# Ledger of designs, part 153: miniprotein binders against q6w4x9r395to579

Target 1, 185 residues: q6w4x9r395to579
Amino acid sequence: GHCSLEGGSFVTTFDARPYRFHGTCTYILLQSPQLPEDGALMAVYDKSGVSHSETSLVAVVYLSRQDKIVISQDEVVTNNGEAKWLPYKTRNITVFRQTSTHLQMATSFGLELVVQLRPIFQAYVTVGPQFRGQTRGLCGNFNGDTTDDFTTSMGIAEGTASLFVDSWRAGNCPAALERETDPCS

## First folded at step 11 (miniprotein)

Design xc25
Fold by ESMFold2-Fast, scan of step 11:
Structure xc25 (fold): chain B 185 residues (1-185), chain A 89 residues (1-89)
Amino acid sequence: as target 1 above (185 residues)
Amino acid sequence: DTLREEAERLYDEARKLMEEARRAFEAGNFEEAFRLAEEAGRLIKEAIRRAEEAIYEGDEDPWTYLLLRYAEWFAEIVEEFIERVKEEL
């Protein structure tokens, strides 16, 4: 399955449900028991002046008990706070420059991440079939049904993106519910 | 000695008990599987409380939030397992 983070603050889930949100926080994109060492993908959003959004993607994080790999919009890759030269390889993860404008994180456990660095920071997540029905977070539950793609961290299916997004915060940040709906989004 | 570290330890203990519960279930020892799963359920609820308390007291580490979300999911798995075991009792 494929999940995308594009155009600043647009998300398309593994079940192809598109949505947009306005939040400035770290959010859990993908949590799954298929990820080793309690791993997860996270997305960091901050204030932006582009594409009419109040916020845009500024970094993608792979976090586990062993690793905290951060790929930021300024083209810096760190693991556990230490800057890494590419290609960077661990036992199960390799981060490398795929093209002049794209970085890729390849894994041995069925997860791939491609990050577009220029002209706008964007991320593309691919998961193997073993992840079907075994995902949670902003990328949805990957069960082939879009009606429950807004399943919160408490297991409740929501009809609105704001409550769904707020439930996946991984930081002490203002709630997206405090923001007015952007009429141009 | 942090609330996050306590939550992590409790989560790890609950996972270990669930492995034992699963093995007991596969061996047909349903009462033992139930006992182990009930204890795992108790520990995982404790892990959730400790992680929530850490966040309430200002723990900003994304790991603490991730741990809480995994502990919540694992609590659901434990509850589903307990219901399955009850059908065999």
Scores: ipSAE 0.752, ipTM 0.887, lowest interface PAE 0.8, mean pLDDT 85

Design xc26
Fold by ESMFold2-Fast, scan of step 11:
Order: sequence, then C-alpha cells, then structure tokens
Structure xc26 (fold): chain B 185 residues (1-185), chain A 89 residues (1-89)
Amino acid sequence: as target 1 above (185 residues)
Amino acid sequence: DTLREEAERLYDEARKLMEEARRAFEAGNFEEAFRLAEEAGRLIKEAIRRAEEALKEGDEDPWTYLLLRYAEWFAEIVEEFIERVKEEL
C-alpha cells in the first residue's frame, strides 16, 4: 500500500482517500504492531515560507524505542540527535541518497520511505501486505474502505479531517484547521 | 520514576499479561485467560492515565504521545479479546 504527503499539506491515504489540512505540529503518520520496538513514522508540519495561510511538510521522523531518525527538508539526517553521513545503516534500517533530489529509507520490516527534497519537500510511504488492516495515523487504516480512513487515535471513524488530524498530534500544538477534501470544490 | 517511565512499565507489563492470556486461551484455560486479560486491561488503563498526566504536566516528548497512542490501541485489543473469551465461558 502507498501513502503520499504532497504539495505542502495534501495527504493521500493507503486506501487512496485524499485530504488536506492546515496544521503546525508533529503528527503520527503511521503506527502499526508490524513495526518493531513500538515504531512509528511521524510528519512535522510548519507554516510555509511564502504564506501564513498554508502549512508544509518540513521533516519526517521514524521513532521507536531504539531510534529517532529525522530527515529534514534541510537535507540533514539525524539519529537520536546526532548528525549522520549517508549512507547511514542500522541493523534494520538504511538511509541513502536514491537520486540527486531524493532520499530513501529502506527497512527489513516491510516499510519504505522516499522523500523528495527538491523542488518541494514531499514524502512517499510504501508498506507490504502484512500491514493491511494493521495501520493507524494520517495514512489511514489500509482496510480497503475509504469511509473509515479518518479513524482517530481512539479507534473512532470521523467524518471530518480536522478532528482526525488533531487526534494524531504528537506535540503540544494548536488544533488543525479544516481544508477542502476535494481539490475541485 | 517519571510519569512517562511509569506508563511505559505498565504498558510493557500489560503486554506480557496478554501474551499469557493468549497462551491460556489457546490451551483451553478460558477462566485463566479471562483473569489475565482483565488484569492487563486494568494495567493498560493505568498506563493511559499516567501518560495523559505526563503530557498535562509538560512532557513534550513525541515518544510519550506515541506511547499513549499505542496504549489506547492496546486497550481496544484487550477489550476485543475479553469479549472472545466470554463466548467460551
């Protein structure tokens, strides 16, 4: 399954539901019992450099009991606060430059992350079939039904993106604002 | 211990109890599976409470938020398991 974070603050879930929000926080993008050591992907959003009415992705974090790998739009990779030269390898995770404009985080546990650095910082998440029906967070629940993709941290399906996004905050931040879920509306 | 450390310990203990509950269930020991799952439920609710208190008292670590979200999901798993065990009692 594929989840994307594009165009500043557009998200397309594993079940292909698109939505958009305005928020300045770290959000849980993906949590799953399939991730080792209580791992999760997180996405950091902040106000865009040009417009205060918009927010954009500024970093992606893989957090577990062992690792806190941060990949920032500044092309800096850290683990547990220490800068790392690429390629950076741990037992189960390798971060490397895939192309001149893309970094990749490959794992042994069925998760792959590709980040586009230029011209706009964007992220693409791929998970193996073992994650089907076993995911939560901004990327949705990967169960083949888009109507419940806004499942909150309490396991309740919501009809609005703002309540859904706010339930996945991983920081003491302001509430997310609702945005058009249909780009043609 | 900090509230975050207490929450983590309680979460880890609840998971151990649930593994024991699953083994008891697989062995046909439904009464024991129920007792273990009920205790896991008690511990996981306490883990959630400790994590929420930590955040309320100024803990800003993303790990504490992640721990809370995993504990909440695990509480759902425990409740679903308890309902399955009740069907066998």
Scores: ipSAE 0.741, ipTM 0.879, lowest interface PAE 0.8, mean pLDDT 86

Design xc27
Fold by ESMFold2-Fast, scan of step 11:
Structure xc27 (fold): chain B 185 residues (1-185), chain A 89 residues (1-89)
Amino acid sequence: as target 1 above (185 residues)
Amino acid sequence: DTLREEAERLYDEARKLMEEARRAFEAGNFEEAFRLAEEAGRLIKEAIRRAYEAIKEGDEDPWTYLLLRYAEWFAEIVEEFIERVKEEL
């Protein structure tokens, strides 16, 4: 299954449900018992540099008991606070430059992350079939039903994106605002 | 120990008890499976409480939030297992 973070603040879940929000926090993008050492993908959103009061993706984090891999819009890759030269390899994870504008994090446990660095910072998450029905976070529950993609951290299906997003905050941050999805964008 | 470290320890203990509960269930020892799972349930609820309190008291580490979300999910797994065991008793 595929989940994308595009255009600053647009998300498309594993079940292909699109939504948009306005938030400034670290959010749990993907948690699953299929991830080793209580691992998770997280997405960091901050205020956009443009005149509009908008937010955008500024970093993607893979966090587990052993690793804190951060890929930032500044094209710096760190693990546990230390800058790493690419390709960077651990026992189960390899981060490397896929193209001149894209980095890839490949894993041995069925998770792949591709990050577009330029011209706009964006992320693409791919998970293997073993993750079906076993994911939680902003990318949805990957069960083939889009109506429950807004399942909060408490297991409640919400009708609005903002309440869903707020339940996945990984920080003491302001509440997110739901952004209207433009049918032309 | 910090509240987060206490929550992590309790979470790890609950997981070990659930592994034992699953083995007891697979062996047909439903009373033992129930006892172990109920113990795991108590520990996981305490782990959630400690993690929540850490956040309430100002812990800003993303790991603490992640630990809380995994502990909450695990509590659901424990509750579902206990209901299955009750059907065999």
Scores: ipSAE 0.772, ipTM 0.894, lowest interface PAE 0.7, mean pLDDT 86

Design xc28
Fold by ESMFold2-Fast, scan of step 11:
Structure xc28 (fold): chain B 185 residues (1-185), chain A 89 residues (1-89)
Amino acid sequence: as target 1 above (185 residues)
Amino acid sequence: DTLREEAERLYDEARKLMEEARRAFEAGNFEEAFRLAEEAGRLIKEAIERALEAIKEGDEDPWTYLLLRYAEWFAEIVEEFIERVKEEL
């Protein structure tokens, strides 16, 4: 399945439900028992000058018991606070420059992340079929049903994006604000 | 010995007990599977309480939040397993 973070603060879930929000926090993007060592993808949002949103994606983080890999919009890659030259390899994860404008994090456990650096910082998450019905976070639950894609960390299906997003905060941050989506999007 | 470290330890102990519970279940030892899973449920509840207390006391580490969310999910898994074991008793 495919999940995308685009155009500042637009998100499309694994079940293809689009939404957007205004928020400044680190959010759990994807958690799953399929990820080793209690791993998760997280997305960091902060204020931006992007014309489509007052807040935008500024970093993507893969966090586990072993690793804290941060890929930031300034093209710096760190693991556990130390800057790394690309390609950067661990036992199960490789981060490398796919093109002059894209970085890729490839894993042995069915997760792939592609980060577009320019012209706009954006992220694309791909997961294998073993993740179906086994995901939680901003990317949704990957169960083929869009009506419960706003399932909060407490397992409650919410009608609004802001309450859903707030339930996935990984920090002491202000509450997210609703942003209008186009009726057709 | 921080609240986060206590939560992590309790979570790890609950996971170990659940692995033992699953092995007991596979061996047909349903009484033992039930006992182990009930204890895992108790420990995971304590892990959640310690993680929430850490956050309340000002822990802002993303790992603490992630630990809480995994502990909550694991509590659901434990409850589901206990219901399955009850059907065999």
Scores: ipSAE 0.767, ipTM 0.883, lowest interface PAE 0.7, mean pLDDT 86

Design xc29
Fold by ESMFold2-Fast, scan of step 11:
Structure xc29 (fold): chain B 185 residues (1-185), chain A 89 residues (1-89)
Amino acid sequence: as target 1 above (185 residues)
Amino acid sequence: DTLREEAERLYDEARKLMEEARRAFEAGNFEEAFRLAEEAGRLIKEAIRRAQEAIEEGDEDPWTYLLLRYAEWFAEIVEEFIERVKEEL
């Protein structure tokens, strides 16, 4: 399955449900028992340099009991606070430059992350079939049904993106605002 | 000991109990599986409370938030296991 973080604050879930939000926090993007050592992907959003007070993706984090790999829009890769030269390899994870504008994090456990560095910082998450129905976070639950993609951390299905996003905060941050709604719904 | 560290230990203990409960279940010891799973459920609810309290008291580490979300999910797994065990009793 595929999940994308594009255009600053636009998310498309594993079940292909698109939504947008306005937030400044670290959010749990993907947690799953399929990830080793209680691992998770997280997305860091902050205010953009744009006059509209818009927010945008500024870093993607893979966090586990073993690793804290941060890929930032400044093209710096760290693990546990220490800067790493690419390609960077651990037992199960390799981070490398895929193209002049893209970094890739490949894993042995069915997770792949591609980060676009330029012109806009964006992220693309791919998970193998073993993750079906076993994901939670901003990327949704990957169960083939888009109607429950806004299931909060407490297991409640919310009708709006802002409450859903707020339930996945991994920090003491202001409440997210729903950036854009479908004009016909 | 910090609230986050207490939550981690409770979560790890609940996991160990659930491993024992699963072993008991596979061996056909359903009463033992039930008791172990009930205790795991108690510990995981405590882990959730400690993690929530850590956050309320100002813990800003993303790990503490992640721990809370995994503990919440594990509580659901324990609850589902207990219902399965009840069907065998």
Scores: ipSAE 0.753, ipTM 0.882, lowest interface PAE 0.8, mean pLDDT 85

Design xc3
Fold by ESMFold2-Fast, scan of step 11:
Structure xc3 (fold): chain B 185 residues (1-185), chain A 89 residues (1-89)
Amino acid sequence: as target 1 above (185 residues)
Amino acid sequence: DTLREEAERLYDEARKLMEEARRAFEAGNFEEAFRLAEEAGRLIKEAIRRAEEAIKEGDEDPWTYLQLRYAEWFAEIVEEFIERVKEEL
């Protein structure tokens, strides 16, 4: 399954539901029992451009009991707060430059992340079939049904993206501003 | 221990109890499986409470939020297991 974070503030879930929001927080993108050591992907959003309401992806984080790998829009990769030069390899994770404009994080546990650095910072998440029905977070529940993709951390299906997004905050941040679009409906 | 560290410890203990509960269930010891799963449920609810209190008291570490979300999911798994065990009692 594929989940994308594009155009600064657009998200397309594993079940292909698109939505948009504006927020300044770290959000849980993907949590799953299939990830080792309570691992998760997180996305950091912050203000961008001249408009005070515009926000964009500024970093992607893989967080687990052993690792806090941060890939930021300024092309710095850190693990547990220490800068790492590419290629960076741990036992189960390798971060490397795939092209002049893309970094890749490859794992041994069925998760793959590709980050576009230029011209716009964007992220693409790929998970293996073992993750089907076993994901939660901004990337959705990967169950083949788009009607419940806005399932909050409390298990409630919301009709609006803003309440859904706010339930996946990983920080003490202001509520997200909804900018949901349905031109693909 | 901080509230976050207490939550992590309780969560880890609940996991160990659930491993024992699953082994008891597979062995046909349904009363023991129920007892262990009920205790795991109690511990995981306390872990959730501790994590929520840490956040309320100003813990902004993404790890604390992630542990809370995993603990909530684990509580659902424990409840489903308890219902399955009840069908055998």
Scores: ipSAE 0.729, ipTM 0.865, lowest interface PAE 0.8, mean pLDDT 86

Design xc30
Fold by ESMFold2-Fast, scan of step 11:
Structure xc30 (fold): chain B 185 residues (1-185), chain A 89 residues (1-89)
Amino acid sequence: as target 1 above (185 residues)
Amino acid sequence: DTLREEAERLYDEARKLMEEARRAFEAGNFEEAFRLAEEAGRLIKEAYRRAEEAIKEGDEDPWTYLLLRYAEWFAEIVEEFIERVKEEL
């Protein structure tokens, strides 16, 4: 399954449900029992210079009991607060430059992350079939049904993206705002 | 230890107790399964409280927020298991 964080503030879930929000926080992007050592992927949003987007993705974080890998829009990669030269390899994770504008984090446990650095910082998450029906977070539950893709951290299916997004905050932050779909666009 | 480290330790202990509770349940030892699960529930609620207190006291580490969510989700798993065990008692 594929999940994308694009254009500053747009998200497409594993079940292909698109939505948009504006927030300044770290959010749980993907958590699953399939991730080793209580791992989770997180997305950091902050004020942006992207046209028509008040906030945008500024970093992606892979967090587990052993690792805190941060990939930022500044092209800096750290693990547990220490800057790393690429390619950077751990037992199960390799971070490397895929192209002049893209970094990739490859794993042995069925998760792949591609980060576009330019012209706009964006992220693309790919998970193997073992993750089906076993994911939580901004990328949705990967169960083949878009009607419950806004399942909050408390296990409740919501009709609006703003309540869904706010339930996945991993920081002391203001509530995210879902932009009304513009009826003239 | 920090409040976050205490929360992590309590969470880990609750998980070990639940593994033991599941093994007891599979062996037909329902009273033991109940006892272990009740203790796991107590520890997991304390883990939640420690993580919440850490956040209230200024801990901004995303790991602390993740621990809070893990404790919340695991508490529900424990409660579901306890209800299942009660049906066998």
Scores: ipSAE 0.582, ipTM 0.810, lowest interface PAE 1.6, mean pLDDT 84

Design xc31
Fold by ESMFold2-Fast, scan of step 11:
Structure xc31 (fold): chain B 185 residues (1-185), chain A 89 residues (1-89)
Amino acid sequence: as target 1 above (185 residues)
Amino acid sequence: DTLREEAERLHDEARKLMEEARRAFEAGNFEEAFRLAEEAGRLIKEAIRRAEEAIKEGDEDPWTYLLLRYAEWFAEIVEEFIERVKEEL
């Protein structure tokens, strides 16, 4: 399955449910028992442009018991706070430059991340079939039904993106602003 | 030990008990599976409480939030397993 974080503030879940939000926090993007050592993908959003209500993706994080790999919009890759030269390889994860504008994180456990650095910072998540029905977070539950893709961390299916997004915060942050009602204005 | 480290250890202990509970269930030892799963449930709920307290006391590490979300999911798995075991008793 495929999940995308595009245009600064748009998300398309594994079940192809699109939504938009504005928030300033680290959010759990993908949590699954298929990820080793309590691993997860996280997305960091912060203020963008001149408007205080606009936010965009600024970093993607893979966090586990052993690793905190951060890929940021300034094209720096760190693990556990230390900058790494590419290609960077651990036993199960390799981060490398796929093209002049794209980085890739490849894993041995069925997760692949492609990060577009320019012209707009964006992320694309691919998971193998073993993840079906076994994902939680901003990318949805990957169960083939888009109507419950806004399932919060408490197991409640919400009709609004902002409540869904807020339930996946991984930090002490303000509540996200819902902009779904004004996507074209 | 920090509250987060205590939550990690309790989560790890609950996982070990659930592996034992699954083996007991597969062997047809439903009473033992129930006992082990109930103990795992107690430990995971304690892990959740300690992670929540760490956050309340100012732990802003994304790892602590992730640990809490995994512990909550694991508690659901334990509860589902206990209901399954009850059907065999």
Scores: ipSAE 0.726, ipTM 0.870, lowest interface PAE 1.0, mean pLDDT 86

Design xc32
Fold by ESMFold2-Fast, scan of step 11:
Structure xc32 (fold): chain B 185 residues (1-185), chain A 89 residues (1-89)
Amino acid sequence: as target 1 above (185 residues)
Amino acid sequence: DTLREEAERLYDEARKLMEEARRAFEAGNFEEAFRLAEEAGRLIKEAIRRAEEAIKEGDEDPWTYLLLRWAEWFAEIVEEFIERVKEEL
């Protein structure tokens, strides 16, 4: 299954449900028991441009009991706070430059992450079939049904993206904006 | 000694108890499986409270938030297991 974080603040879930949000926090993108050592992918969002209502992806984090791998829009890769030169390899994870504008994180446990650095910082998550029905977070529950893709951290299916996104915060930040700016402006 | 460390310790202990509960269940020891799962449920609710308190007291570590989400998911697993065990009692 495929989940994407594109165009600053657009997300498409594993079940192909698109949505947008206006949050500025670290969010749990993908949580699954298929990830070793209680691991998860997280996405960091911050304000973009001169517009105070815009938000954009600024970093992707893989966090587990052993690792805190951060890939930032500044093209810096760290693990547990220490800068790493690419290619960077651990037992189960390799981070390398796929192209001049793309980094890839390959794993032995069925997770692949591709990060576009330029012209806009974006992320693409691919998971193997073993993840079906066993995912939580911003990328949805990967169960083949889009009606429950906004399942909050407490298992409640919400009708709006703002409550869903807010439930997956991993930081002490303000709640996501519920109201969208004019969609055609 | 921090609230986050207490939550993590409680979560780890609950997971150990659930592994024992599953083993008891597979051996047909349903009363023992129930007892172990009930204790795991108690510990996991305690872990959730400690993690929530850590966040409320200003812990901004993403791991603390992730730990809370793992404890919440595990609480669901424990509850489902307890209902399964009750069917055998």
Scores: ipSAE 0.735, ipTM 0.877, lowest interface PAE 0.9, mean pLDDT 85

Design xc33
Fold by ESMFold2-Fast, scan of step 11:
Structure xc33 (fold): chain B 185 residues (1-185), chain A 89 residues (1-89)
Amino acid sequence: as target 1 above (185 residues)
Amino acid sequence: DTLDEEAYRLYDEARKLMEEARRAFEAGNFEEAFRLAEEAGRLIKEAIRRAEEAIKEGDEDPWTYLLLRYAEWFAEIVEEFIERVKEEL
């Protein structure tokens, strides 16, 4: 299954449900018992450089009991706070430069992440079939039904993107906002 | 110990009890499976409480939030298992 974080704050879930939000926080993108050492992907959003009415992806984090791998829009890769030269390899994870503008994190456990650094910071998540019906977070539940993709952290299906996004906050942050108008309004 | 470290130890112990509960269930020992799962449920609810308390007291570590979300999901799994075991009692 495929999940994308594009165009600043657009998300398309594993079940192909698109949505958008305004938020400044670290959010749980993907949580699954299929991830080793209680691991998860997280997405960090902050205000866009010029427009304060818009938020954008600024970093992607893989967090587990063993690792805290951060890939940021300034093209720095760290693990547990230490900067790493690419290619960076652990037992189960390899981070490398796929192209001049793209980094890839490959894993042995069925998760793949591709990060576009330029011209806009974006992320693409691929998971193997073992993750079907066993995911939670901003990328949805991957069960083939788009009507329950807005399942909150408490297992409740919500009709609004902002309530769904807020339930996946991994920090003490302000509430996410629904996009009522065009970002240029 | 910090509250988040206490929460993780409770979560880890609940997982171990659930593995024992699953083995008891597979062996047809439904009363033992129920007892183990009930205890796992108690521990996981305490893990959730400890993680929530850490966050309330100003813990800003994304790990603590992640632990809370895993513990909440595991609590659902435990309750579902307990209902299944009750059908066999």
Scores: ipSAE 0.734, ipTM 0.870, lowest interface PAE 0.9, mean pLDDT 85

Design xc34
Fold by ESMFold2-Fast, scan of step 11:
Structure xc34 (fold): chain B 185 residues (1-185), chain A 89 residues (1-89)
Amino acid sequence: as target 1 above (185 residues)
Amino acid sequence: DTLREEAERLYDEARKLMEEARRAFEAGNFEEAFRLAEEAGRLIKEAIRRAEEAIKEGDEDPWTYLLLRYAEWFSEIVLEFIERVKEEL
């Protein structure tokens, strides 16, 4: 399954439900029992003029008990606060430059991340079939039904993106505001 | 943060008990599976409480939030397992 973070503030879930929001926080993008060592992908949003949106993706984080890999729009890759030269390899994760404008994080556990650095910072998440019905976070639950993609961290299905997004905050941040998706984009 | 460390230890203990509960269930020891799962449920609820308290007291580490979200999900898994075990009792 595929989840995308595009155009600064647009998200398309694994079940292909698009939404957007206004928020400045670190959010849990993907958690799953399929990720080793209690791992998760997180997305950091802040104010940015580059995407013509009030808030934009500025970094993607892979966090586990062993690692805190941060890929930022400034083209810096760190693990546990230390800058890393690419290609960077751990036991199960390799981060490398796919093109002059794209980084890729490949894993042994069925997760792949591609990050576009320029001209607009964007992220694309791919998960293997073992993740079906086993995901939570901003990318949705990957169960083939878009009506429950706004399931909050407490297991409640919400009708609006803002309440859904707020339930996945990983920081003490202001509440998110819903933004309309562009049906023609 | 000591509250985060307590939450993590409780979460790890609950997971160990659930592995034991699943092995007991597979062996047909349903009473033992129930006892172990109930204990895991108690520990996971305490882990959630400790993580929430850490956040309330100013812990802003993304790991603490992630731990809380995994503990919440694990609590759901424990409750589903307990219901399955009850069907065999």
Scores: ipSAE 0.757, ipTM 0.882, lowest interface PAE 0.8, mean pLDDT 86

Design xc4
Fold by ESMFold2-Fast, scan of step 11:
Structure xc4 (fold): chain B 185 residues (1-185), chain A 89 residues (1-89)
Amino acid sequence: as target 1 above (185 residues)
Amino acid sequence: DTLREEVERLYDEARKLMEEARRAFEAGNFEEAFRLAEEAGRLIKEAIRRAEEAIKEGDEDPWTYLLLRYAEWFAEIVEEFIERVKEEL
């Protein structure tokens, strides 16, 4: 299955449900019992540009009991706070430059991440069939049904993205709902 | 013990109890399976409570949030198992 983070603040879930992102925080993108050592993918969103008027993806994180791999829009890759030269290899994870504008994180456990660095920072997540029905987070539940893709961390299906997004925060940030400019959307 | 270590310890203990509960269930010992699963549920709810308390008090570590979300999911698994055990009692 495929999940994408594009255009700074758009997400398409594993079940192909598109939605717009308005929050600025670290969010759980993907958690699953299929990930070793209680691992997860996370996405960091912040205000972009000189005026800070646009919300956009600024980093992608793979976090587990053993690793905290951060891939930033400034093309820095760290693990557990230490900068790494590419290709960077661990027992189960390899991060390398696929093209002049793309980095890839390949794993032995059925997860692949491709990050576009230029012209716009974007991320593409691919998971193997063993993840079907066993994912949670911003990328959805990968069960073949788009109607429940906005299932919050508490198991509640929401009709709108803002409450769904807020439930997957992994940081002490203001709620996404409070940042919406259109109260009817 | 750090708060992180305490939450991790409670979560790991709950998982061990659930493995024992599953083995008891497979052996046909439904009363023991129920007792073990109830205890696992108690421990996982305590892990959730402590993680939530840390976050309310300003813990900004993404790992604490991740542990909380995994513990919440595990609590759902425990409740589903308990309901299944009740059907056999």
Scores: ipSAE 0.686, ipTM 0.849, lowest interface PAE 1.0, mean pLDDT 84

Design xc5
Fold by ESMFold2-Fast, scan of step 11:
Structure xc5 (fold): chain B 185 residues (1-185), chain A 89 residues (1-89)
Amino acid sequence: as target 1 above (185 residues)
Amino acid sequence: DTLREEIERLYDEARKLMEEARRAFEAGNFEEAFRLAEEAGRLIKEAIRRAEEAIKEGDEDPWTYLLLRYAEWFAEIVEEFIERVKEEL
């Protein structure tokens, strides 16, 4: 399955449901019992430079009991607060430069992350078949049904992205505001 | 003990009890499986309460939020297991 974070604040879930939100927080992107040591992928959003109503992805975090790997839009990679030069390797995770504009985090447990650094910071998440029906977070539940992709942390299927996104906050941040476009256009 | 360490210990003990409950269930010891799962449920609910209190009191560590979300999911698993065990009693 494939989940993308593009164009600053657009998300496409594992079940291919697109949505947009405007939040300035760290959010749980993917949690799963298939991730070792209570691991999770998280996304950090902050305000855009030209408009305070718009937000953009500024970092992706892999957090577990052993590791806190942060990949930021400034092309800095840290683990547990210490800067790392690439390629950076642990037992189960390797972070390396895939192209001049892309970094990749490869794992032994069926998760792959590719981040585009330039011209716009964007992220692409790939998970193996073992994750099907075993994911929660902003990337959705990966069950083949888009109607329940907005399942909150409390297990409630919401009709709007704003309540869904707020339920996956991982920080003491303001509530996200859904940016509504004309649904009839 | 830090609050984080306390929450982690509660969660880890709940997981250990659930593994024991699953082994008891597989052995046909349904009353023991029920008792162990009920205790796991009690501990995981306490872990949730402690994590929610930490967040309410200003904890900004993403790890505390992640522990809360995993503990909530685990509580669902425990409740489902207890329902299954009740069918055998």
Scores: ipSAE 0.679, ipTM 0.853, lowest interface PAE 1.1, mean pLDDT 84

